# VH-VL binders against q9h9l3: the designs that were tried, part 299

Target 1, 176 residues: q9h9l3
Amino acid sequence: PRKMVAIDCEMVGTGPKGHVSSLARCSIVNYNGDVLYDEYILPPCHIVDYRTRWSGIRKQHMVNATPFKIARGQILKILTGKIVVGHAIHNDFKALQYFHPKSLTRDTSHIPPLNRKADCPENATMSLKHLTKKLLNRDIQVGKSGHSSVEDAQATMELYKLVEVEWEEHLARNPP
Key: E = the ipSAE of ESMFold2; O = the ipSAE of OpenDDE; V2 = 0.75 times the mean of E and O plus 0.25 times the DockQ between their complexes.

## First folded at step 15 (VH-VL)

Design Db13 (framework fv_amlenetug; at its last look DockQ between E and O 0.88; V2 from the best seeds 0.73)
Fold by ESMFold2, look of step 15:
Structure Db13 (fold): chain C 176 residues (1-176), chain A 120 residues (1-120), chain B 108 residues (1-108)
Amino acid sequence: as target 1 above (176 residues)
Amino acid sequence: EVQLLESGGGLVQTGGSLRLSCAASGFTFSNYAMTWVRQAPGKGLEWVSGISYRGEYTDYADSVKGRFTISRDNSQNTLYLQMNSLRAEDTAVYYCAKVRYYGSGSFDYWGQGTLVTVSS
Amino acid sequence: EIVLTQSPGTLSLSPGERATLSCRASQSVSDNWLAWYQQKPGQAPRLLIYGASNRATGIPDRFSGSGSGTDFTLTISRLEPEDFAVYYCQQRYSSPQTFGQGTKVEIK
């Protein structure tokens, strides 16, 4: 599979005291950063905490939001057969209730060459905001109104491109 | 074949009330968000209100907030718009529309509309 | 509120000509959230384009959409008699969602 996409998700709090994280937005971009998918998603459970300061999700976004079951089907059609890039991507897949083949998964929070380029310890888990500032000279997630999953997915793809040749070669020699 | 059929329009006086209905068929109504859009005579389209597929989330244009209430009955496949404190500016054809999820904000099926005329 | 300004207000053309309709947003709109509709007299609107550039089901390929950010375009490559109608752009990027004021495409 040669096609590559980047994904980012925003979560809201469901369950007791709003502690369960449920998918409320998903954005997918292609290699060039063009938006392939960007939808607000209505969790199957009652929303207790919108987590707006980080998620950017407000009640108004849920009005025309795609039900989780339908959104999941749409998202999985886009992801199938593609290399999927994300930051701490296991959280995104968990929220989607989905397993993507490890051989087609790229996680910018766990790529030692990327940390090295940022003058960070190779084994540290670095935030997307931090890596983007250091390596792309861009400020993302500015202010207190919440993250943009489109902005975050685009940044994630650009970060991966910085190490793509090296990391793809590494994975070819060391299949997961 | 998706079909949406509005009813309940008519002539009312300023300050009056009216309830519009939209009967849906040809799709699983309870899976889809729905919306109302209106069009004053000789004018363009104006979004009025939207409602989530379970009915628990609603939103309204500023021009109708506090006066209009959107609701739905999924067991009867029917969307409603309760219009109170009507004003002359509310005179329009009112359309119900089905939300297309992929490509958010687009409405892929519309009813034929029902005319509401508010006279002073 | 995002204001969508369509131009021209009226476009007078003959069948076979190319129509170019503009929609300008008062602030940036992500492409996914922009749509175009056609409305003929006495009828409900019909969805033409979603996501700025994707044709809806059953829409002929003479209709195409383009643009990003604040500037969006609907093009009808060769007008057919049935294409004389009013066209609206719509955004759902920010609440409240809004429509442009419309462009009437009429026979010259």
Scores: ipSAE 0.636, ipTM 0.844, lowest interface PAE 1.7, mean pLDDT 91
Fold by OpenDDE, look of step 15:
Structure Db13 (fold): chain C 176 residues (1-176), chain A 120 residues (1-120), chain B 108 residues (1-108)
Amino acid sequence: as target 1 above (176 residues)
Amino acid sequence: EVQLLESGGGLVQTGGSLRLSCAASGFTFSNYAMTWVRQAPGKGLEWVSGISYRGEYTDYADSVKGRFTISRDNSQNTLYLQMNSLRAEDTAVYYCAKVRYYGSGSFDYWGQGTLVTVSS
Amino acid sequence: EIVLTQSPGTLSLSPGERATLSCRASQSVSDNWLAWYQQKPGQAPRLLIYGASNRATGIPDRFSGSGSGTDFTLTISRLEPEDFAVYYCQQRYSSPQTFGQGTKVEIK
């Protein structure tokens, strides 16, 4: 448990037409849901699309945001050696330009027992919002203010805890 | 040792202009966002303006928006605040402060401030 | 904007006593974005606590921060003579960032 953290990132659009997803916020919580990291992050390239509706990121958040290189260093320091839990976490790692060991990665969007518990097809990719509602009876990502990465990270951790024992046993028998 | 030294304060008439400077040392200035915070005599702290580490993003309090301009010269390790159309209510000690990147952008270092007095 | 209301306005205590300062937010604030500052007469503010509960570098362990949601607390376990000052809370969770009006801790 002490070696387990959950991560959620928000991205903005950079590059031509804003199609490049760049890290703009990262939240990391521990096993208990305590926030270990929560920072706005400034992409190295000009932001074309803040994607505020989804990301919750606004221009004002970038004024005192942490430069990407610095933030990346801080985040990697936290993640190193940890079991990292996330939802569709490959997107977060991609935005971080970081590759966490597969054996230490837990993606709640690809845990069949979790989907089964939620009465969803085991091989389907369900949203964090849906799983959180079904299994935790909690509404996340509501309103027009965009996502809360802290809330999402906490929800992700709570979801994983529901299937932790079973899934860890599975992984022990079937290492990735 | 981190040091922030404000200058440029003084007495100015209503409607006048003043430019404040903040000389930074003891850290890599160009890597950090900076902010201005002011304090009227006998009053509390009021955020004025902020600027990103490269200067490409700025923000202002509504009370100064359209009148004040924050800028920086990273080659000179200097933060600026151009104040135009000054009002009596702008009278305050103006502090420059460094943003802390771990800890949700709190201000970990402050200058000693420079006094701006606006009179009619 | 998020309004931070500090209480009490003035806290009169003696050295060695425990000080408890409150900061209430008009809406929920992530604890990670709440900070506390100390300001002594004629001096610039000094960062005490960041992220609601983390002591800044060089800050004595008699200072502690706690709270979540809308209610935050700064505690000075045993007041030292140098602790008599004005304390401000600050939020940067939403724009514009705002300060509380301050609590003055004075010697009784």
Scores: ipSAE 0.734, ipTM 0.891, lowest interface PAE 0.6, mean pLDDT 95
ESMFold2 (binder alone), look of step 15: mean pLDDT 92; pTM 0.939

Design Db14 (framework fv_amlenetug; at its last look DockQ between E and O 0.91; V2 from the best seeds 0.80)
Fold by OpenDDE, look of step 16:
Structure Db14 (fold): chain C 176 residues (1-176), chain A 120 residues (1-120), chain B 108 residues (1-108)
Amino acid sequence: as target 1 above (176 residues)
Amino acid sequence: EVQLLESGGGLVQTGGSLRLSCAASGFTFSNYAMTWVRQAPGKGLEWVSGISYRGEYTDYADSVKGRFTISRDNSQNTLYLQMNSLRAEDTAVYYCAKVRYYGSGSFDYWGQGTLVTVSS
Amino acid sequence: EIVLTQSPGTLSLSPGERATLSCRASQSVSDNYLAWYQQKPGQAPRLLIYGASNRATGIPDRFSGSGSGTDFTLTISRLEPEDFAVYYCQQRYSIPQTFGQGTKVEIK
């Protein structure tokens, strides 16, 4: 079986009115939750909205941040050939301006068995925070300091592990 | 080979001004964030200021905020530190350092430093 | 801010001995954001370890970093004469970044 990693990204607002979501932090963990990558990233365009309440990103974080082009290269090297697990992961890939093969992608926001296990409707989109609380009895994204992408990536991996066997079998029978 | 060479240090009176320069070579200067770190005689290291690779973002230690200004000229591969309203406690060797992008912003290369002495 | 406290202040050892240096943070620091530097008399600091446990380019195998949370350690497995210097830890996890006060490794 292929090696598996989990990814979580934080985005800030760029472009007119800050409506463009640009990558500002990326965290990648392995199957055991060990951090493989965790860096602040500098968008190529001027930041209009740091979205600090959610992203945890402040202006001072951008001083030593890795330029997007460089960071993207580093991240893609890690992801290449891996099964990539994320929550609402299409947002992460969009921010990275990279799309991983669908057959090697796992989105915990779209896994019916995971929702079922959490006593949620199978076709509903549940938040990472909610699933983590229900299934792992863990509180994430607490406080006013914003999200921790490392914590979120770890939680995502742990959630997927709960349904890994069942879901991988399903995907084998029904390849995307 | 990466090289950083500081200049501009010297003796200055309290309240005076000084401008430090750091000439960089051996790497693509415009791709990396840079920082100033100082060390008072016989003391430890103190971070002073940082600047992003394009110079768009800057930050300062509270001890120098409002008095020091970090800047860079990527066309000249040079980092600057404008120091105004200097105080005795600013006396130190000032190092310029290159930021490492894999390693959470550690400083992988340092200059040999330039001495700034502020006297009454 | 996060305060890094290094211990001991001075470590007196002989060449060939093992050196263990401690860096304790006032609050938890992600391993990825902890670095160690070496500074010899009259010289600029040199990066030894980044990300708590990764040796920088050109750093000998006798140097190693370990730890997590609030407790980090720099180990020199077998001291060489050129290893007698001051060592600093640094965190970039919280704003502002901070250095420890340093540990001096001196010859006994």
Scores: ipSAE 0.824, ipTM 0.913, lowest interface PAE 0.5, mean pLDDT 95
Fold by ESMFold2, look of step 16:
Structure Db14 (fold): chain C 176 residues (1-176), chain A 120 residues (1-120), chain B 108 residues (1-108)
Amino acid sequence: as target 1 above (176 residues)
Amino acid sequence: EVQLLESGGGLVQTGGSLRLSCAASGFTFSNYAMTWVRQAPGKGLEWVSGISYRGEYTDYADSVKGRFTISRDNSQNTLYLQMNSLRAEDTAVYYCAKVRYYGSGSFDYWGQGTLVTVSS
Amino acid sequence: EIVLTQSPGTLSLSPGERATLSCRASQSVSDNYLAWYQQKPGQAPRLLIYGASNRATGIPDRFSGSGSGTDFTLTISRLEPEDFAVYYCQQRYSIPQTFGQGTKVEIK
């Protein structure tokens, strides 16, 4: 069967007043949650706001960080031809300046059966933290030192597994 | 073939200064972060300093902060370490190393090293 | 800072024997940030293993890495004469990056 990976990214603020979100970390895990990729990434433009409280990114991480152009090439090589799972994944693709085929994209923020399992409105956009606590009995994104993109990617994969059979069958009968 | 060649080591008195150079070839130097690692005689490896591919980010071990300055000249494919206020404990072989991008924090190519001896 | 403690300090073995080197981290380390280096007398270190388990380019199959969390292992399945050296683990998961103190693999 077609291989499946989960992705999560962390962003920093660039551009005027730091309002533009630029990629500064990317983590990719396989179906079993093993890390395939986890790198700090140096945006091509000046970092105005590290957003450390949420991103976990500090200036010291940028010293050995992979330049965006190189990192993007490495990441897209991993994603090509695979089913890619993410949470609000359009933000990750936007930061990568990339569009993955919709038929190979799975977004845990927009899966009605997953929301129903969490006793949430099926058409609501639920946070990864909320879904993970409700459905996996795990706390993620704990504290104020920033999110772990590895932790978040792993949680995203485990959430998708809860509805994988049902949702894959739905998509087969209702092609995007 | 990636090659890194350190130079500028030697004997210096406590309080003195040296500038180390690392000449790079066989890869696009300006695309890669670079690092200095040192090894005192008979001792283990100690990370000293690192610099981002364009030179805009630097970091230092606490033991050298304020005394050492890392820099690079991408037009000459050269990495530098300016060492000031040298102490006896700075005596070591100094290696320059290339950062591996898929393998965070690992160093895939190393120079042969240059010996710095600080005598009192 | 994450302290890496390697054991044993010295491992005395004969060619053909299996070597098992331990690296323990004072805090959990994501596998992607764990590397192993070999250093022969009078030479620069060379990268053996990155991402805890991936062999670097040109590294023989007898070298393998494993482990996760706080416990990592370098294994040399059958020691060759050129494998008698000092081995270091390294982490960059937490700032500052650190090396272990080394394990010397010597001929008995």
Scores: ipSAE 0.700, ipTM 0.862, lowest interface PAE 1.3, mean pLDDT 91
ESMFold2, look of step 15: ipSAE 0.629; ipTM 0.836
ESMFold2 (binder alone), look of step 15: mean pLDDT 92; pTM 0.946
OpenDDE, look of step 15: ipSAE 0.808; ipTM 0.908
ESMFold2 (binder alone), look of step 16: mean pLDDT 92; pTM 0.945

Design Db15 (framework fv_amlenetug; at its last look DockQ between E and O 0.87; V2 from the best seeds 0.00; counts 0 for: pae E 2.1 > 2)
Fold by OpenDDE, look of step 15:
Structure Db15 (fold): chain C 176 residues (1-176), chain A 120 residues (1-120), chain B 108 residues (1-108)
Amino acid sequence: as target 1 above (176 residues)
Amino acid sequence: EVQLLESGGGLVQTGGSLRLSCAASGFTFSNYAMTWVRQAPGKGLEWVSGISYRGEYTDYADSVKGRFTISRDNSQNTLYLQMNSLRAEDTAVYYCAKVPYYGSGSFDYWGQGTLVTVSS
Amino acid sequence: EIVLTQSPGTLSLSPGERATLSCRASQSVSDNYLAWYQQKPGQAPRLLIYGASNRATGIPDRFSGSGSGTDFTLTISRLEPEDFAVYYCQQRYSYPQTFGQGTKVEIK
C-alpha cells in the first residue's frame, strides 16, 4: 500500500493551434488519498489554449507555476519504484515525457473487473466521471471551473481499491 | 544566503507614480517566480502582484489592476513594481517575496519592505 | 473570493504555554495551498508552514500545522519568547489568493 500512488495531470494546448498537450498541473496522492504532490506547471512553450473548461487551468495559475523541467524531476522522484495508478494514464505519462514500467502501472480505464462492477462492457473505455458515479456514488468534474486533478487522482485511487485484490492476483498470473 | 532588498518607496501625492525595485541575491533569480505583497500601517497582509520566472505571465489584485505593472530584469536580478495613479489606500509597506517550487502559493523568502506613503 | 478568518484575534499567553491558532476558510481549500506566516514587530513576514502541515526550512519543531477542508490550525507546543508575534494564514487555492486578518500572540 505504501508503494502505491495515484496520479492525475491537467494539460493545456501549446504549439500550432494549441494541438500539443502540455503538462500544466500534476497531482499525486497516496493510498489513503493524501496529497503528495500538487503543483501548477509551466510548459516550456507558450500556451495557446488553456482548455480551461476541462483543465481548470487559467492564466493566473501560470504565474507561480513550477517550470516543467523542475516539476518533472520532482514528480519522477515520487513515482520511481511505485505502483502508479491512473485513469487513461498513458496521457499523463506522455505529458510528463516519462515512461513508467508497465508492470508497475495500473490504468483504471483498462481494468475489466472494474467495468464489470460498474455494469459496463468489460472492454469499453469508460470515463473516470462515469465510473466514479457508478461505483462510488460521487460526482466529480462538475461545474464550470474545470477538473480538479486532486479530486480525480483520489477518485482513481478509490476506484482501484475496489478491484485491487482481484486485479493484482490477475496481474501476478498474467504479468504484462 | 537568499536576500531581497526593496527600494524606491517614499512620499507621493495622490495620482502620482512610483517605481519600486527589489534586488535579489543568493539564488538563481531567473528560475523563480516573484511576488509583491503589501501591508498598510497597522493592518494585515495583502497580495498585490505576481510574475512568472521568465516574466511571461503576470497577475494582479483587483485593487491595483490597471494601475500597477509588475516586471523583472533577470539579467540584473531585479523585480519591479510600477505604480501609477496612486491612491491613499495604496499607502503601505511593500514587500517582495520569492515563490518556491513547493507549496503552491507560498512565499519562502521576503524582503524587509519599502514604505510607500500616498498623501492628498 | 475565499475569506480566511483567524481566531482568536489576540492570544495572551506566557512562555512555555501551548498556543493554538485557528484559520477558517469560507470554502474548502486544498491542503497544499494553505500556508502560515509569522511576523514580528518591525520585521517582514516569515514562512512557517506550507501545504498546511509542512515546516519551512529552519522552522523549529515546536511549530506544527494541521487541518483540512475549511479548518486549519497552527500549533506552537511551547511558546518561546521569540514566538510572540502576529501569525497569518494564506490560501492560493482560489483566485484571488487571500490572507487571514492575523492572530496576535502576545505575552501575558
Scores: ipSAE 0.688, ipTM 0.874, lowest interface PAE 0.7, mean pLDDT 95
Fold by ESMFold2, look of step 15:
Structure Db15 (fold): chain C 176 residues (1-176), chain A 120 residues (1-120), chain B 108 residues (1-108)
Amino acid sequence: as target 1 above (176 residues)
Amino acid sequence: EVQLLESGGGLVQTGGSLRLSCAASGFTFSNYAMTWVRQAPGKGLEWVSGISYRGEYTDYADSVKGRFTISRDNSQNTLYLQMNSLRAEDTAVYYCAKVPYYGSGSFDYWGQGTLVTVSS
Amino acid sequence: EIVLTQSPGTLSLSPGERATLSCRASQSVSDNYLAWYQQKPGQAPRLLIYGASNRATGIPDRFSGSGSGTDFTLTISRLEPEDFAVYYCQQRYSYPQTFGQGTKVEIK
């Protein structure tokens, strides 16, 4: 049986005016929500904007952070060969400088049956916070200290499980 | 085999200064964050300071902030702690420790420590 | 600052007995950020458990960690003579990183 994991990343701003999004934290959970990976990551380039309101990243987190190249290797080893679930997951893969096979990728921001369950337009992009509140009756990303990538990865897995049977059957009939 | 060897401890008077060194071998020092932890005689462990793998980011316990400076020389595989304005409560064994890539912030290898005694 | 309170302060047991050590945090700590260390007299601390429940390299399987949130436990399933030492928990979830005050496990 093929294993499934969920991933969430937090990014900081690097490059001119902090406009480049660089990986600064990554969390990966298994099907049951157990943490497989959760590390702060130090980008190779100077951090211009911590984006703390959303990322939760502060200067102190970089002190013990894993170098990007090393963290990327660890993360990709976990992702290889697995179905990877995320929310707006293309941003996470971009920050990892990585392509995951589309047939093994599940993006909760673009699953019509999931939107339908939340009484949202089927082709609209819905926030993780909104879907989690509506479908799981849980508040995530609470407060002004930024997001928790562990919390977000866990919520993403729970959301996917609500439509897993239907969506996996759909994808089997309609290969990407 | 990972080895961390602290040196530079000794007896110093209140208000004095010491510089601790930690010589690292058996791993690629420049790839790992490093930490100082101290233990007063008969007491528990207290985190003192940490430094990122390139030395760009540092942090300090409030009790030492402004008096201690952590640094590293990756070409010599050496971690340093410059301790200024020493106080009696700084008396402790000082350990350097390595931060692994897994469970970042835990300390997988420790030196044997160097004793700093601050007397009046 | 997150305060870690360990109990009991001293645990007196015989070889072969099961030891249960408690670490309570003043605020919730994500499991990934909790570690346990062993320290014998005159020696540096040794990492036992990281991420609340993962054994570090070379640690015997009689050591196990569990718990979440504010309550964490280190269990030694069958004490050996070399296990009589002081044990510390540590959190790195919030800065400053803090250690508990220690639990001494001594021979009865």
Scores: ipSAE 0.582, ipTM 0.834, lowest interface PAE 2.1, mean pLDDT 91
ESMFold2 (binder alone), look of step 15: mean pLDDT 91; pTM 0.937

Design Db16 (framework fv_amlenetug; at its last look DockQ between E and O 0.92; V2 from the best seeds 0.00; counts 0 for: pae E 2.1 > 2)
Fold by OpenDDE, look of step 15:
Structure Db16 (fold): chain C 176 residues (1-176), chain A 120 residues (1-120), chain B 108 residues (1-108)
Amino acid sequence: as target 1 above (176 residues)
Amino acid sequence: EVQLLESGGGLVQTGGSLRLSCAASGFTFSNYAMTWVRQAPGKGLEWVSGISYSGEYTDYADSVKGRFTISRDNSQNTLYLQMNSLRAEDTAVYYCAKVPYYGSGSFDYWGQGTLVTVSS
Amino acid sequence: EIVLTQSPGTLSLSPGERATLSCRASQSVSDNYLAWYQQKPGQAPRLLIYGASNRATGIPDRFSGSGSGTDFTLTISRLEPEDFAVYYCQQRYSHPLTFGQGTKVEIK
């Protein structure tokens, strides 16, 4: 199997006025979309804003949530040595307080061929929701329950697969 | 070896109160979320309450909200369930269970339970 | 709340036979949030499967879990005498956490 995984994280607001984005859920899927990891995570600081509308995170989810330090260790173990695919993935890595090697990172929000395929400007930053609808004819992030990080991770992987061959060739010729 | 030992069960009158305890050993208690699950005689399992590792976050089944309080003393490796305004339908074996990191929300270790009987 | 309905209520089989237990959810549940437990008479429940298809520590390979969405299955490939018990499915996808009503696997 390919050493490729897709990741999506949900964040809540901590710190003053909830302006600090803290990891509250992380989902990782393999190349086939199988879930390798999906856990609610407890930030080390008090949650000020659950951002439920977007994150889907509620107070009840924190009852059985995994402490951040533990979760981080579990997640990093999965990611190590893998090609990691994500959408706007710098936010996920920031929340994880982890930086994956650039050469092993794939950000679907910064893949010009993907935008081109979706009839979008190549230099534009398109949302995961938009690209998923346009290219996969699937609706994600629907409803008032917030995002599903598993669905988002799966969608991200599927999007990348559409341009994988072309993009990997590009990266081979132009290493980051 | 992980061990969970419930205590505090017994016979109580309707409207009465009872406090259950669960003594934990064999793992770092303060690192894990805990839960209470009950089982009425001859019936299935019912989730009652959960508490995060630090005790900061709690949740309850609707059937016990406002009457039961889950708490923990990590210095004593003990989980508690304060039960007030007890009803006949609260009669059950009460289990404490450990929540693992991976697969959180499932329960990988259970105590043997303590019987609570509420009579009129 | 998410209601889990198990079927059949009772499954009568002989040792060596294959057991198939179903758990249906009232709404879609992510695979990672479905678990199965075994409970023998007079004993506490024991975790069998977590994340729909992962065997807990110490669980024999004759136990397997599968399914997705609203339909999940616990399979015992060849029943051993010690496998006759009540089995519960449980979801942690949303609160309140809920269990199925149980399936009793009894000896024919």
Scores: ipSAE 0.650, ipTM 0.861, lowest interface PAE 0.8, mean pLDDT 94
Fold by ESMFold2, look of step 15:
Structure Db16 (fold): chain C 176 residues (1-176), chain A 120 residues (1-120), chain B 108 residues (1-108)
Amino acid sequence: as target 1 above (176 residues)
Amino acid sequence: EVQLLESGGGLVQTGGSLRLSCAASGFTFSNYAMTWVRQAPGKGLEWVSGISYSGEYTDYADSVKGRFTISRDNSQNTLYLQMNSLRAEDTAVYYCAKVPYYGSGSFDYWGQGTLVTVSS
Amino acid sequence: EIVLTQSPGTLSLSPGERATLSCRASQSVSDNYLAWYQQKPGQAPRLLIYGASNRATGIPDRFSGSGSGTDFTLTISRLEPEDFAVYYCQQRYSHPLTFGQGTKVEIK
């Protein structure tokens, strides 16, 4: 059977006025929530805005960070051939400068049955924090020090499991 | 294969200065973050300073901040630690260490160390 | 600063016995940020375990790490003569990077 992983990334601002989102941390977990990868990553461009309130990234994290090109190679090796689960996952792939096959991509921000289980509008884009609270009775992204990408990747996998059978059957009938 | 060789240690008086060097070989030095860790005689390990692969990012333990400066010369495959205003508590064996891509705050290869003795 | 407290300070055992070494953090750290090192007399430290549970390259499978949050453990399933050394845990969660004070594993 085809293996499944969940990914979450944190980004910092690079480029003019810090508007470009560049990868600065990536976490990948397996189906059971075990950490397969979790590293700080040094973007190839100068960091203009650490976005610390959301990203949790500080200058000190860059001292021992893995160069982007190396980290990207390690991450892509893990993702290749696998079903990859994420939340608003297009942002993560954009930061990786990577396109994962649509047929192997699962985005918990765009699964109508998941929204319905949470008593949310089926076509709304719901936050990971909201879905996790309603469906798993868990508080994530607590505090002012930024998000934990490990915590977020683990929550994303658990949310997908709630609709996995239904949604995999839907996708088999309606290939992306 | 991977080799790290520290030099520049010795006996120095309180308030003095020393410059430590770490010669690297067996890997592409400019691709890896590097660090200094010290160990006082009979004591445990203490992180001193780290530097990113390009040298753009550095950080220091509070005990040495303002007195020590980490630097690197990627063209000569050499890591440096400039130590100023030395104190008796800086007496230690100083190791340079390589940061791997996995567990990027861990240190997979270490030099054999160079002894710095600070006397009054 | 995150303080790592190791216990016991000294562990006296015979070859062939199982050794269990503890490392407690003053604040919760994610398991990916915890490493273990071995140091023999007159030598530099050697990386054993990173990410709390992953063996470094070339480390025998008798070494294993476990734990999360504030409590971490290094286990040596069957002590060999070359395993009598000092062991340190280290966190990379926040600067300053810190080490535990060490556990000495010695021959009984």
Scores: ipSAE 0.564, ipTM 0.823, lowest interface PAE 2.1, mean pLDDT 91
ESMFold2 (binder alone), look of step 15: mean pLDDT 92; pTM 0.941

